# VH-VL binders against o60147: the designs that were tried, part 348

Target 1, 175 residues: o60147
Amino acid sequence: MLEKNKYLYIFRHIQTNQVLLSQGNVLKKTALFQLPYPLQKPVAPNGMRPAKLRKDHWVPLLKVEFPNESMFQSVFMQLLNYRKYRSVQPLTSDLLKLPIPVRRRKIMRQEVPNTIADLADILNKEKFPENSVRLQLSDKSDSEYADWPPSVQIDSEEIKLSRGFREKTTVDEAR
Below, E stands for the ipSAE of ESMFold2; O stands for the ipSAE of OpenDDE; V2 stands for 0.75 times the mean of E and O plus 0.25 times the DockQ between their complexes.

## First folded at step 16 (VH-VL)

Design kf15 (framework fv_dargistotug; at its last look DockQ between E and O 0.07; V2 from the best seeds 0.00; counts 0 for: pae E 12.5 > 2, placed apart)
Fold by OpenDDE, look of step 16:
Structure kf15 (fold): chain C 175 residues (1-175), chain A 120 residues (1-120), chain B 106 residues (1-106)
Amino acid sequence: as target 1 above (175 residues)
Amino acid sequence: QVQLVQSGSELKKPGASVKVSCKASGYTFRSYGMNWVRQAPGQGLEWMGWINTYTGEPKYAQGFTGRFVFSLDTSVSTAYLQISSLKAEDTAVYYCARGTTYLSYGFDSWGQGTLVTVSS
Amino acid sequence: DIQLTQSPSFLSASVGDRVTITCRASQDISSYLAWYQQKPGKAPKLLIYDASKLESGVPSRFSGSGSGTEFTLTISSLQPEDFATYYCQQDYEYPTFGGGTKVEIK
């Protein structure tokens, strides 16, 4: 029997650098609810949850292939937890001194590196088999945001950028 | 194997409260969200919302805010649905179903359902 | 909310028949659609996820197809145990179900 999807796609917003987790290479609307700061009629780049999913505003950041669906599920939930945890942390005095727009931008700029670091941290703790997790980045330099455990094999090929989605591949169809 | 076992049928009067439990086994409880689905007699399925079993964050569908509360006891891998100020129209079978809303694998595991009857 | 319209609402068929149920979404939901089977007094059972992926343990006579706004569930050869109500469900947005299709014995 064919296993369920074991691929994680991470998208970033082209303006705010907000991050969305996705099972597939096409974002669904509920992905927006991953963002911690809802607001009535929010407009990016205020660092808030957009009112609508604009697919053209999101680009792939990375793709992760896990050994199996269960591991994917676990890591996915943990990533959500890390993000939520950060969202509820008190702002530093330095951030509070900044104008709100500047503050929001600064926080949002950290979402990409934080998410990458979170992923690495989670994978470090999971202790998956060596080279059992395949990581493909849109920008290979993004891998430098974290120290990766031996379980992670970084693909030499970068993922192709496509706004709102990544091109469907045979591997993606396996989900 | 994955199992979701719900508490037994409930008979309540209007204005009362009920708490339905859903005990999970056979998998890592916090790795999958828990959904609640309502089915009135002879009617279709209605998604009530879900709770993130890792973070504890509930999300309620429109129409299921206020009187409906999702909660967890992770120590016993159990999700709860509490309905307060019960109304006759709350009479339905309530299902818990495994699934993470941010993913699209369908609800692959269901509780057996809990009939809640509200009558004078 | 995304509305799912199933057709037909009722279907009379015989054992061995090829049965097709359609589900139409009010907007493009890509492939974020699941199919369920429900028998009286029982919980729904997942048959298909992601529009066309067969859930583990589900007989191969069940298949799903479609994308965007039009989806179909097909039972290639109806078996006695297949008489039930079938629901489509989308999760492109917060989950919504179709109205159901009751497959009855002719």
Scores: ipSAE 0.752, ipTM 0.896, lowest interface PAE 0.7, mean pLDDT 91
Fold by ESMFold2, look of step 16:
Structure kf15 (fold): chain C 175 residues (1-175), chain A 120 residues (1-120), chain B 106 residues (1-106)
Amino acid sequence: as target 1 above (175 residues)
Amino acid sequence: QVQLVQSGSELKKPGASVKVSCKASGYTFRSYGMNWVRQAPGQGLEWMGWINTYTGEPKYAQGFTGRFVFSLDTSVSTAYLQISSLKAEDTAVYYCARGTTYLSYGFDSWGQGTLVTVSS
Amino acid sequence: DIQLTQSPSFLSASVGDRVTITCRASQDISSYLAWYQQKPGKAPKLLIYDASKLESGVPSRFSGSGSGTEFTLTISSLQPEDFATYYCQQDYEYPTFGGGTKVEIK
């Protein structure tokens, strides 16, 4: 059941809009390491990283199929690097004036548009063959966060998954 | 050149408060988290907690949640440790140390330390 | 919390000796371990991170190894400037430090 690693899956948290990157259509607990604090025992009540992965709280944002595993790995690593770069951007005095709950929400809500823009920026720079990269979104209007290169074919079918459910081909189907 | 410069030594009476500063230079202040580490005279190192310079949110180790406050002034690239209701057992050198948002990179830059002495 | 036990607490050695210091974690911490050197009156200095990676500017005579619960710091040929106290530190969860190993002149 383990698929060849040429697919990028991106998930969004249903409440915070935080983003997690995944190599598979099933989000693993280790993906939480992508969130801004180290995995800790215990997680503070207002921490950025949840103590547990609640798979029903994370829904598909988008899926990308690359021509091969090498291209997937390159883009995946670059996305993680972009994310690290954004994590170190300066706090403005305007952000610091906000109450912590409001500030946190504002920072987190930028993760979806920022991740989509980062993906497009990477794909524009990588010079992939025309129509070689297939992009599928859960909400096609999210494609408006970026300008896509000719290499990207945007799938006309949206990812159809109810809140808290994943695509078929999960571990349950491997039983 | 990365540099963390702390405020000078403090001599205090029990019940007083102290505010230790840690001014960063030579790097983007919000690129690295700021840790606070305590070392009592002749003893080992004790992690007190850190502050996320990206969000401004502090986190405290167990035992440091009551009288200890971490804060920032990002306009001058400075982190602060405030200790209230000082006790004799708070006598120690207090270090700031630069960390990262990712595990396994260690604390790669340290302040020179601030000795806080609490005595009657 | 994760306890780190350093061994030995004290070590007497001569210039040129090969020195090894061990750090044992109370649970599996993968490779999330760092080593520091501290001289009297000075701040700690990072030597090794991620169990085995040498910090920039640290002499190549220093090396680290280990994973899981057992870790070592090795100084291949002890120099006069290496007489100090050495600490291990984990950041698998909330950071904790080992008790230290003082390396003294024999």
Scores: ipSAE 0.000, ipTM 0.497, lowest interface PAE 12.5, mean pLDDT 81
ESMFold2 (binder alone), look of step 16: mean pLDDT 92; pTM 0.946

Design kf16 (framework fv_dargistotug; at its last look DockQ between E and O 0.75; V2 from the best seeds 0.00; counts 0 for: pae E 2.05 > 2)
Fold by ESMFold2, look of step 16:
Structure kf16 (fold): chain C 175 residues (1-175), chain A 118 residues (1-118), chain B 106 residues (1-106)
Amino acid sequence: as target 1 above (175 residues)
Amino acid sequence: QVQLVQSGSELKKPGASVKVSCKASGYTFRSYGMNWVRQAPGQGLEWMGWINTYTGEPTYAQGFTGRFVFSLDTSVSTAYLQISSLKAEDTAVYYCARGPYLSYFDYWGQGTLVTVSS
Amino acid sequence: DIQLTQSPSFLSASVGDRVTITCRASQDISSYLAWYQQKPGKAPKLLIYDASTLESGVPSRFSGSGSGTEFTLTISSLQPEDFATYYCQQDYEWPTFGGGTKVEIK
C-alpha cells in the first residue's frame, strides 16, 4: 500500500536550458553528472557539464508527485536512461550543417521538450491509476510538448517559486 | 521483503582474483542503484562506487579505478564485484548496498570477508 | 571531497540516558545526510535519511536534526540493543562516511 508521497524535481539552466533531475528540492552536486560531457571536451553534441554547481543558475521547470517511492524510483531511473541513450545517438544531417557553437546551443535547447516528452512516454507505458500522478509546471504551456496519460493530473497552478523548489518560506506563500 | 545475499568469505594469496556476488530479491532490481562499500578490519566505511542497474554503467570512487570491476546479471538480479591483482591491503569486508540514485543506502548485504595473505 | 567529522568518537552511557551524536560537514550539504547503526560482525542499518526522516521500522526514540554543516542523531532513552557504532553519511556529493561514534555501556 501507499506509505508516503514522493516528488520528482526537474530543473532548467537559465542560460543553456539544460535539464537536471532531482530526488530533492535542492540540487546535489552529483546531479551535474547527468550531463554527458565535461566542459573541457572540444565537441559536446548534447551539451556541456559545468565545472561547479551554481545554484542561482538552476530554476524550477516542473515537479511530479508520485503516490509512493517504488513508482518514483522506476520513473527516475528510466528518465536517466532515456537521457543517456539520446546522448550517444548520431547527429542529424540538419544539425551537422550548423557551425559548432550554434549546433551545441540548439541541441541543449532541446533538453526541455525532450525531457518532458520522455517523462510522458514513460508514464504512458506505465499502468498507473487515473489521476494518481500530479504534475505541476513553472510554465503550463510546457505540458504541450507531450500527450499525457489518464494517470496524470496537471495542476492548474504554476510553480511560483523563483529560487528553487523550497516548500516552505516565511513570506506570503507556503507550500 | 528486500534482501541482499552475498557470496561467502574468501581466502586468497596476493596476485589472485576474487569475484563477490550480491543477489537481490523482494524489489524491482532495475529501480535502485547498487553500491559497494568496503570496511577494513577495525576501520570505518568506505564507498567504492556504484552501478546503474538499469543501464549497467559503473561509477568508481577515486581510489577504486583499475583493479575493481562492477558488473550485473539482471536476469538473476545479481551484482558482482571483481578484484584483480589482490594485495594485502584489500583485506576487508565488502558490502553491497541498495539505494536511490547516488543517495543513502537503505538495504545492505551481510558482507563478504576477503582475506589476502601469503 | 566532503569530510564528515563525528563527535564524540566514543561515548559511555547507561540504559535510559539521552544520547546525542554530532556530525559536521566540511561544506554545506543541505539536508543530504543519513545515519547508520552497526553492530559487531553485522552490516550497517539505516536509521535516518535526509537529516531527519526516520526509516521504516526504526524505533521512534531515534531522531535526527540539522542542515547545512551541522547535524545530530539523538536517542531519547537508550536501550540495551542501542549499544553499537553509529556512522553519518552524506550524499550531497559522492558518498562519504563519518569516522563513527562507538556507544558503550557505562
Scores: ipSAE 0.561, ipTM 0.822, lowest interface PAE 2.0, mean pLDDT 87
Fold by OpenDDE, look of step 16:
Structure kf16 (fold): chain C 175 residues (1-175), chain A 118 residues (1-118), chain B 106 residues (1-106)
Amino acid sequence: as target 1 above (175 residues)
Amino acid sequence: QVQLVQSGSELKKPGASVKVSCKASGYTFRSYGMNWVRQAPGQGLEWMGWINTYTGEPTYAQGFTGRFVFSLDTSVSTAYLQISSLKAEDTAVYYCARGPYLSYFDYWGQGTLVTVSS
Amino acid sequence: DIQLTQSPSFLSASVGDRVTITCRASQDISSYLAWYQQKPGKAPKLLIYDASTLESGVPSRFSGSGSGTEFTLTISSLQPEDFATYYCQQDYEWPTFGGGTKVEIK
């Protein structure tokens, strides 16, 4: 029996560093709904949900292979929860002192490290088997944003990019 | 095994309210979203929206805002669909369906027929 | 919203026949398409997801293909239990269904 999807792709916006979770190596439009509604319908880089998905503006941040679908789904939902929780937290006094555009940029700059840290935290709590989770990064240095549990094996090979900044596949290579 | 069991058929008058339940079992309830799909008699399938079973956040499709409310009781792994101010056009079979985050629907409830008639 | 157009809406076939149903999307949805089977008085059943991945427990006579805007569901050899209505569904955007294809016995 063929297993269902057990791959998590995380994409970042090339300008805003916003982060989207994806169940596939091609972003869906619905992924944008992970981002908060704009106050006045701004588009990136205003740090809000863009009206359209520009695939060429999103690049893979990391890819995670889980042992099975159940583990993947659990981690995926938890990541969403972490993001939601963070989004509803009161802003610090320091942030509130900043102009809105500056504040938004500062917050967005933290989305990548926060997401990576969230992932590591979730995986630490899940206590998956040793080396059962394979992590590939587009930039290996991003792994330094977190302490990874023994369940995580960091792949020495970085994510390869193809058209639209998705992961390169054999099919893509043939095109 | 994964199962979604919905509440029984409902007969309501216009203006009344109905609450359909969908009890999930055989999997971790919070790991999959719960979708609601409507099917009018002799018609096709229509996605109504979904609820994030982890956060409790509902999302409603266009045309299903206002009178439709998704809710959860996680303690019993149950999702609910409440329809208020029922109209004749609300007559349909309502399905709950499990699915990965805003994706396809791999398991379905047996459906709940809601009939709205004077 | 993304519109899915199924063709044909109605199909008459015999047991053993090769049946092909098409689903056309109004825009590129990559491979984010699922196929369902629904029998009268029953809930839909997932057959294929991600355009070509067979759901567990589904007979191998069912297959899906396509990407972008054109998709097909194929039943290699129609069985008596396969007479039903089939729906495609995309999940690239907010989920939408095709109009359905009713496969009836000739």
Scores: ipSAE 0.838, ipTM 0.917, lowest interface PAE 0.6, mean pLDDT 92
ESMFold2 (binder alone), look of step 16: mean pLDDT 94; pTM 0.955

Design kf17 (framework fv_dargistotug; at its last fold request DockQ between E and O 0.65; V2 from the best seeds 0.76)
Fold by ESMFold2, look of step 16:
Structure kf17 (fold): chain C 175 residues (1-175), chain A 118 residues (1-118), chain B 106 residues (1-106)
Amino acid sequence: as target 1 above (175 residues)
Amino acid sequence: QVQLVQSGSELKKPGASVKVSCKASGYTFRSYGMNWVRQAPGQGLEWMGWINTYSGEPTYAQGFTGRFVFSLDTSVSTAYLQISSLKAEDTAVYYCARGPYLSYFDYWGQGTLVTVSS
Amino acid sequence: DIQLTQSPSFLSASVGDRVTITCRASQDISSYLAWYQQKPGKAPKLLIYDASTLESGVPSRFSGSGSGTEFTLTISSLQPEDFATYYCQQDYEYPTFGGGTKVEIK
């Protein structure tokens, strides 16, 4: 019997540093709905949601393998909720004083560290077995944004792909 | 064992309302999205939208933003579809279907036939 | 809107036949396509997801292939219980279904 997806894929935008969460190694167009697109003035738009998904603009940030699909789904839904919660928070007085383009850039630059911290917060609260969650990063120094529980094994090998999380060629595995 | 059990069939007059329930069991309710799918007699399948079972936030497909309301009672792992101001064209089988976030639908309820007739 | 066009809309076949059903998407959807079987009076049943991955408990005579805009469902040796309507569904964007393919006895 085949097992349903137990992998979390996280992408980073090459220019804005915005983050997208994905259930697959290729982004769906629906992933863009994670980006804020509010017209409300008291909650200034935190970023931009493009009308079209440019797959060449999104690169691997990290990949997580969970013990099973159920655990993956629990963490994924919680991460989505953390992102939504952050997107609707009132802006600080300091941020509101900035010109809108500067404010957006400052907020977007926090998405990588915030997402990594949120993932770690969720995993620290969960009761997963030791070394049962494998974390692989494109830049291993990004693991320093958080303290990881014993359940997390950080892979020594960085993600080498520069375009999405495309599957590895069979030639590489045959050698 | 994952199960979705829907409320029984309904016969309604135009202008009435109906509320279809979908009780889930055998899995963590808040970890999977709940979708509603319509099938008119002799017709194909039409996605009506979904509700995020973690947040309670509904999303409606084009054409379902008026008289259709999705809701939850997470304490009893139940999703609801309410249709107001029923029209004859609302006659259909309504399915609930769970799946990963905005994905395929791996488990379906048995369907609820709503018939709207004078 | 991503439109899915199934062909044929209807086919007649005999037990033992190889059956192929095509689903064409109006834009590239990668491999985000599922196939369902629906028998009269019953809910749809998931057969294939992610274009080619067989759902648990589905007989191995069912297979899926394709990526991008063109996808196929194949039944290698049609059985009596396979006479049903088959639907494709994409989840690259908000879900949409194909129009269905009814498989009947010849």
Scores: ipSAE 0.721, ipTM 0.866, lowest interface PAE 1.3, mean pLDDT 88
Fold by OpenDDE, fold request of step 18:
Structure kf17 (fold): chain C 175 residues (1-175), chain A 118 residues (1-118), chain B 106 residues (1-106)
Amino acid sequence: as target 1 above (175 residues)
Amino acid sequence: QVQLVQSGSELKKPGASVKVSCKASGYTFRSYGMNWVRQAPGQGLEWMGWINTYSGEPTYAQGFTGRFVFSLDTSVSTAYLQISSLKAEDTAVYYCARGPYLSYFDYWGQGTLVTVSS
Amino acid sequence: DIQLTQSPSFLSASVGDRVTITCRASQDISSYLAWYQQKPGKAPKLLIYDASTLESGVPSRFSGSGSGTEFTLTISSLQPEDFATYYCQQDYEYPTFGGGTKVEIK
């Protein structure tokens, strides 16, 4: 039984900088479930879950290629739960001093770098084989948000921006 | 080899409660969600919800809130489904099924028949 | 919720026949559709996911196609062990199943 490559896509909201994890290159509606409920009390610091998935509001942030399902699932679940854990952590005293709108914006701006850092941390802990994981970024400078383990090979080419999805190429799979 | 082994058939009276177990083996338990699917006699498949095996957070489908509780014992890689205040219409085979996050289901338990009869 | 409509509900066929089952979604689900086989008294078995990806260990006579709202499961040459009920399932939203298609021996 041949193992197939798996792809983790991370999308960024073009306005709010919210982040969504995706098992494929097309966002599912279930991806929105990663965001807090709109009517959550207290007000969620990381923004609100939109009622509708507007794919045109999301652009690919990065793509991670794994050589098998096991590695992919392990990283995906950890990354998903890292973010959830952060969302329930108490706010720092510095953040609490800020007006709510300013606080929210500041927290949301941290979503991208925090997610990238989380990914790197998870991959560092997993100790995968050298160059077994391929990372492609929409902006190569985003790789500077973290120190990457030897298991990660960063592609020299940037991913093309495509709102809501990234079409298959000769080297890409949907999932 | 991935395996999901469920507890045996149950016969209950209306108003009683039942707890079905699903023991997982052959993979990293926390790397996959655990789903529950119901199938009434002679009927189709119905997704009841899932539990995040990493965090323990359950999510219930519409129609399966209140009397249905998903839980875990991660020390033995086991997921549980508890149904309280059983009704006759709860008579069905209940399956646990492994799957990626809110995706498809690649491995299934053998099912647990729960019969509710006066 | 997304509704999946399978057709036909019942299908009679002979060994060696080419069998096609259709699954229609009430809205665009991209390629987020899976197919399962279930035999009496047994748990469902995953055949295909992401519309066309064959699950490991599944015979090559099974294939899936489609995207958006129309999907098909094809058995190129029906075998004796293939008589069963087949279900489609979408995972674009919270999972839902089709009503099933029972493939019976003619």
Scores: ipSAE 0.870, ipTM 0.940, lowest interface PAE 0.5, mean pLDDT 92
ESMFold2 (binder alone), look of step 16: mean pLDDT 94; pTM 0.958
OpenDDE, look of step 16: ipSAE 0.862; ipTM 0.932
ESMFold2, look of step 17: ipSAE 0.663; ipTM 0.853
ESMFold2 (binder alone), look of step 17: mean pLDDT 94; pTM 0.959
OpenDDE, look of step 17: ipSAE 0.856; ipTM 0.932
ESMFold2, fold request of step 18: ipSAE 0.713, 0.698, 0.007; ipTM 0.868, 0.862, 0.488
ESMFold2 (binder alone), fold request of step 18: mean pLDDT 94, 94, 94; pTM 0.959, 0.953, 0.959
OpenDDE, fold request of step 18: ipSAE 0.868, 0.860; ipTM 0.940, 0.938

Design kf18 (framework fv_dargistotug; at its last look DockQ between E and O 0.57; V2 from the best seeds 0.70)
Fold by ESMFold2, look of step 16:
Structure kf18 (fold): chain C 175 residues (1-175), chain A 118 residues (1-118), chain B 106 residues (1-106)
Amino acid sequence: as target 1 above (175 residues)
Amino acid sequence: QVQLVQSGSELKKPGASVKVSCKASGYTFRSYGMNWVRQAPGQGLEWMGWINTYTGEPTYAQGFTGRFVFSLDTSVSTAYLQISSLKAEDTAVYYCARGPYLSYFDYWGQGTLVTVSS
Amino acid sequence: DIQLTQSPSFLSASVGDRVTITCRASQDISSYLAWYQQKPGKAPKLLIYDASKLESGVPSRFSGSGSGTEFTLTISSLQPEDFATYYCQQDYEYPTFGGGTKVEIK
C-alpha cells in the first residue's frame, strides 16, 4: 500500500559538487556505487569515487515528495539510468583537449545542473496530476536549471538543515 | 497485488546447468530491483546479488561471480538465475526477492529447490 | 562485508510471552536493518524495515528498535502463529543476513 517511502533525497558533495540519489534521509554506503570507479572508457579518470562515505561531506541539494511509492520508484530508477547513460557517453573533443584533472573537475561540476535537468525531463514526460509533486531545494536558484511541469509545486521555503535531511535529537547530545 | 512465481524444483547431476525463472506481476517490473537469495538445507539466508530491472545490469555478491548468471526478459516481467557446472554444494532453495534499489526485500518468490546429486 | 550476529540462536517460549531477539552489526549501519519471519518450507516474510517501521499487514505486537550496531525485534505477546525462524538483514552496504533465531513453543 501507500505507507512506504515516497520521498527522493538528493545530496551534493561540498567540495566536488558530485551528486548522490537517495531513497532515505541518511545516505547508505552503497550510494557511492552511483559514482563511477575508474575503468577504461567510458568512466572518468581515477579518483571520481571517494574511498569512504564521509557523511559530513554530503549536504542536501533537494527533496521531492511524490504522490506514492510506485511513482517515486519509477522516477528514482529512471534517474539512476540517466546517470549511467551519461557515464558511458564518449567525451567531447573539447573535454578531451583538457588536462585530465581539469576535465574530471569540469565533469563533476556539471552533476548538479545535469541531475536537476534530468529530474525535470522525467517529470515533464510523466502524467502526474497538477501540483502533485512537491519540490524543496536548498538553494531555490537551482530550480532555474530546468523548466518544470505543472505537476511540480516548488516549495517557497528552502531546506534549512546544514547536514543531512534529519535533525539530531537531544538524547544523542546528552550522551 | 504483488506476486513473484518461480519455476519448479529441479533434480540435476553434477556438471549440468539449471535456469530458474521468477515471473513478477502486480507492479511495474522495472521500478524495483530483483534479488536472488540462496538457502542451503537447514541453513540461513545468503544474498547472491541482484539485477537492476531498469538497465539489466547484474551485480554479484562475492563468491557468486563465476557460474551464476542473472538475466531478464522485461517483455514478460521475468528474471532468471542460471547456474552452470552444477556442484553438490549448489543444492539449495533459490529465492527471487524484489525490493527498492539495494534495500530490504518486501516480496519473495516461493523458492525453487535445486538438488544436485549423483 | 558487514556481519550480523543474532542472539539467541534458539529460544523456547510460551504463548503470551514477550520475546526479544537481538541483531548486532560489525559496523555502524545507521537504521538500515530489516527483520524477516520464515516458517518451514516457506519464503521469508518482511516484518520490519528501516529498523523500526512495521510492514503493512504485520501485527502490531511486532516492533523493532535500535540504530548503529545494536537492534532488537520484540514480540509483545507471542501467538501460536509466531513460532518461526527470524532473520535480520542490513542494507547499508550490499545486503547480508544474520544467522537466524529459531523460536519454538515450550
Scores: ipSAE 0.716, ipTM 0.864, lowest interface PAE 1.2, mean pLDDT 88
Fold by OpenDDE, look of step 16:
Structure kf18 (fold): chain C 175 residues (1-175), chain A 118 residues (1-118), chain B 106 residues (1-106)
Amino acid sequence: as target 1 above (175 residues)
Amino acid sequence: QVQLVQSGSELKKPGASVKVSCKASGYTFRSYGMNWVRQAPGQGLEWMGWINTYTGEPTYAQGFTGRFVFSLDTSVSTAYLQISSLKAEDTAVYYCARGPYLSYFDYWGQGTLVTVSS
Amino acid sequence: DIQLTQSPSFLSASVGDRVTITCRASQDISSYLAWYQQKPGKAPKLLIYDASKLESGVPSRFSGSGSGTEFTLTISSLQPEDFATYYCQQDYEYPTFGGGTKVEIK
């Protein structure tokens, strides 16, 4: 009997640094729905939801292996909630003083560290067993964006990418 | 075990409203989305949309905007489908179905038949 | 929207037969396809998810294969309880279902 999905993939846009959560190592079009609707339907790099999924524009940021599906689903939904919450927060006066394009870029630059920090925060609250969560990053330095709980084991091996920004190995099933 | 129990069959007149309930049990309610699927008599399955059980945000498929409203009562792990201004063509079995975020549907309610007739 | 075309729409078979149902997607959906079984008056039941992963509790005679645009559901040896309607469903975009394949007893 095959275990259900326990892997979280987080992708970042190569230009905008926007972040998408994925239940598989291949992005679905529905992942774009995590991004806010643009006011005038702009596409990246305007920092909004593009009309089409360009897979070649998204690279893996990190991969998380959870002990089971339930833990994965819980964390996934919480991450979405964190993102939603952040998106509805009022902008600071400093940001409001900036031109819209500059403001958007500045906000988007924070999506990667914010998402990583969110993940760590959620995992800290969940109190999973020690070393039960395996974290792989495309850039190991990204782990520095957060303090990780004992439940998280950071893999020394970075995510290896192939064309299309897939992992080179097919050992890990997408979902 | 995971269970989704829906409210009973409904017979309504055109223009009326109906509210179908779907009570979930056996899992963490907020960890999975709740989908709604319609099946007209003798027809196939049609995804109506889903509601994020954590945030409460509903998403409606094309053709199911306006008269269809998804809602939650998280205190009792229940999802609701409300259809207003019922039409004869709304006659169908309505299913709630649990699923990972916009994915497949691993558990289904038993369905609720809504019949709209003069 | 992604269109899923199932074939055949109707299939007559006997107990013990190998049955194959195909589902074609209008575009590449990777492996984001599920199969369901529905019996009259009952809710659909998930059989396969992610093209080839067997749902817990589903008999091993059921299998799924394919990726991209072509998918198949196979019942290696049809059992009496397998006479039903089968649906494919994609989740690459917002979920859509195939038209269904009714498997009837010959």
Scores: ipSAE 0.859, ipTM 0.929, lowest interface PAE 0.5, mean pLDDT 92
ESMFold2 (binder alone), look of step 16: mean pLDDT 94; pTM 0.959
ESMFold2, look of step 17: ipSAE 0.647; ipTM 0.848
ESMFold2 (binder alone), look of step 17: mean pLDDT 94; pTM 0.958
OpenDDE, look of step 17: ipSAE 0.846; ipTM 0.920

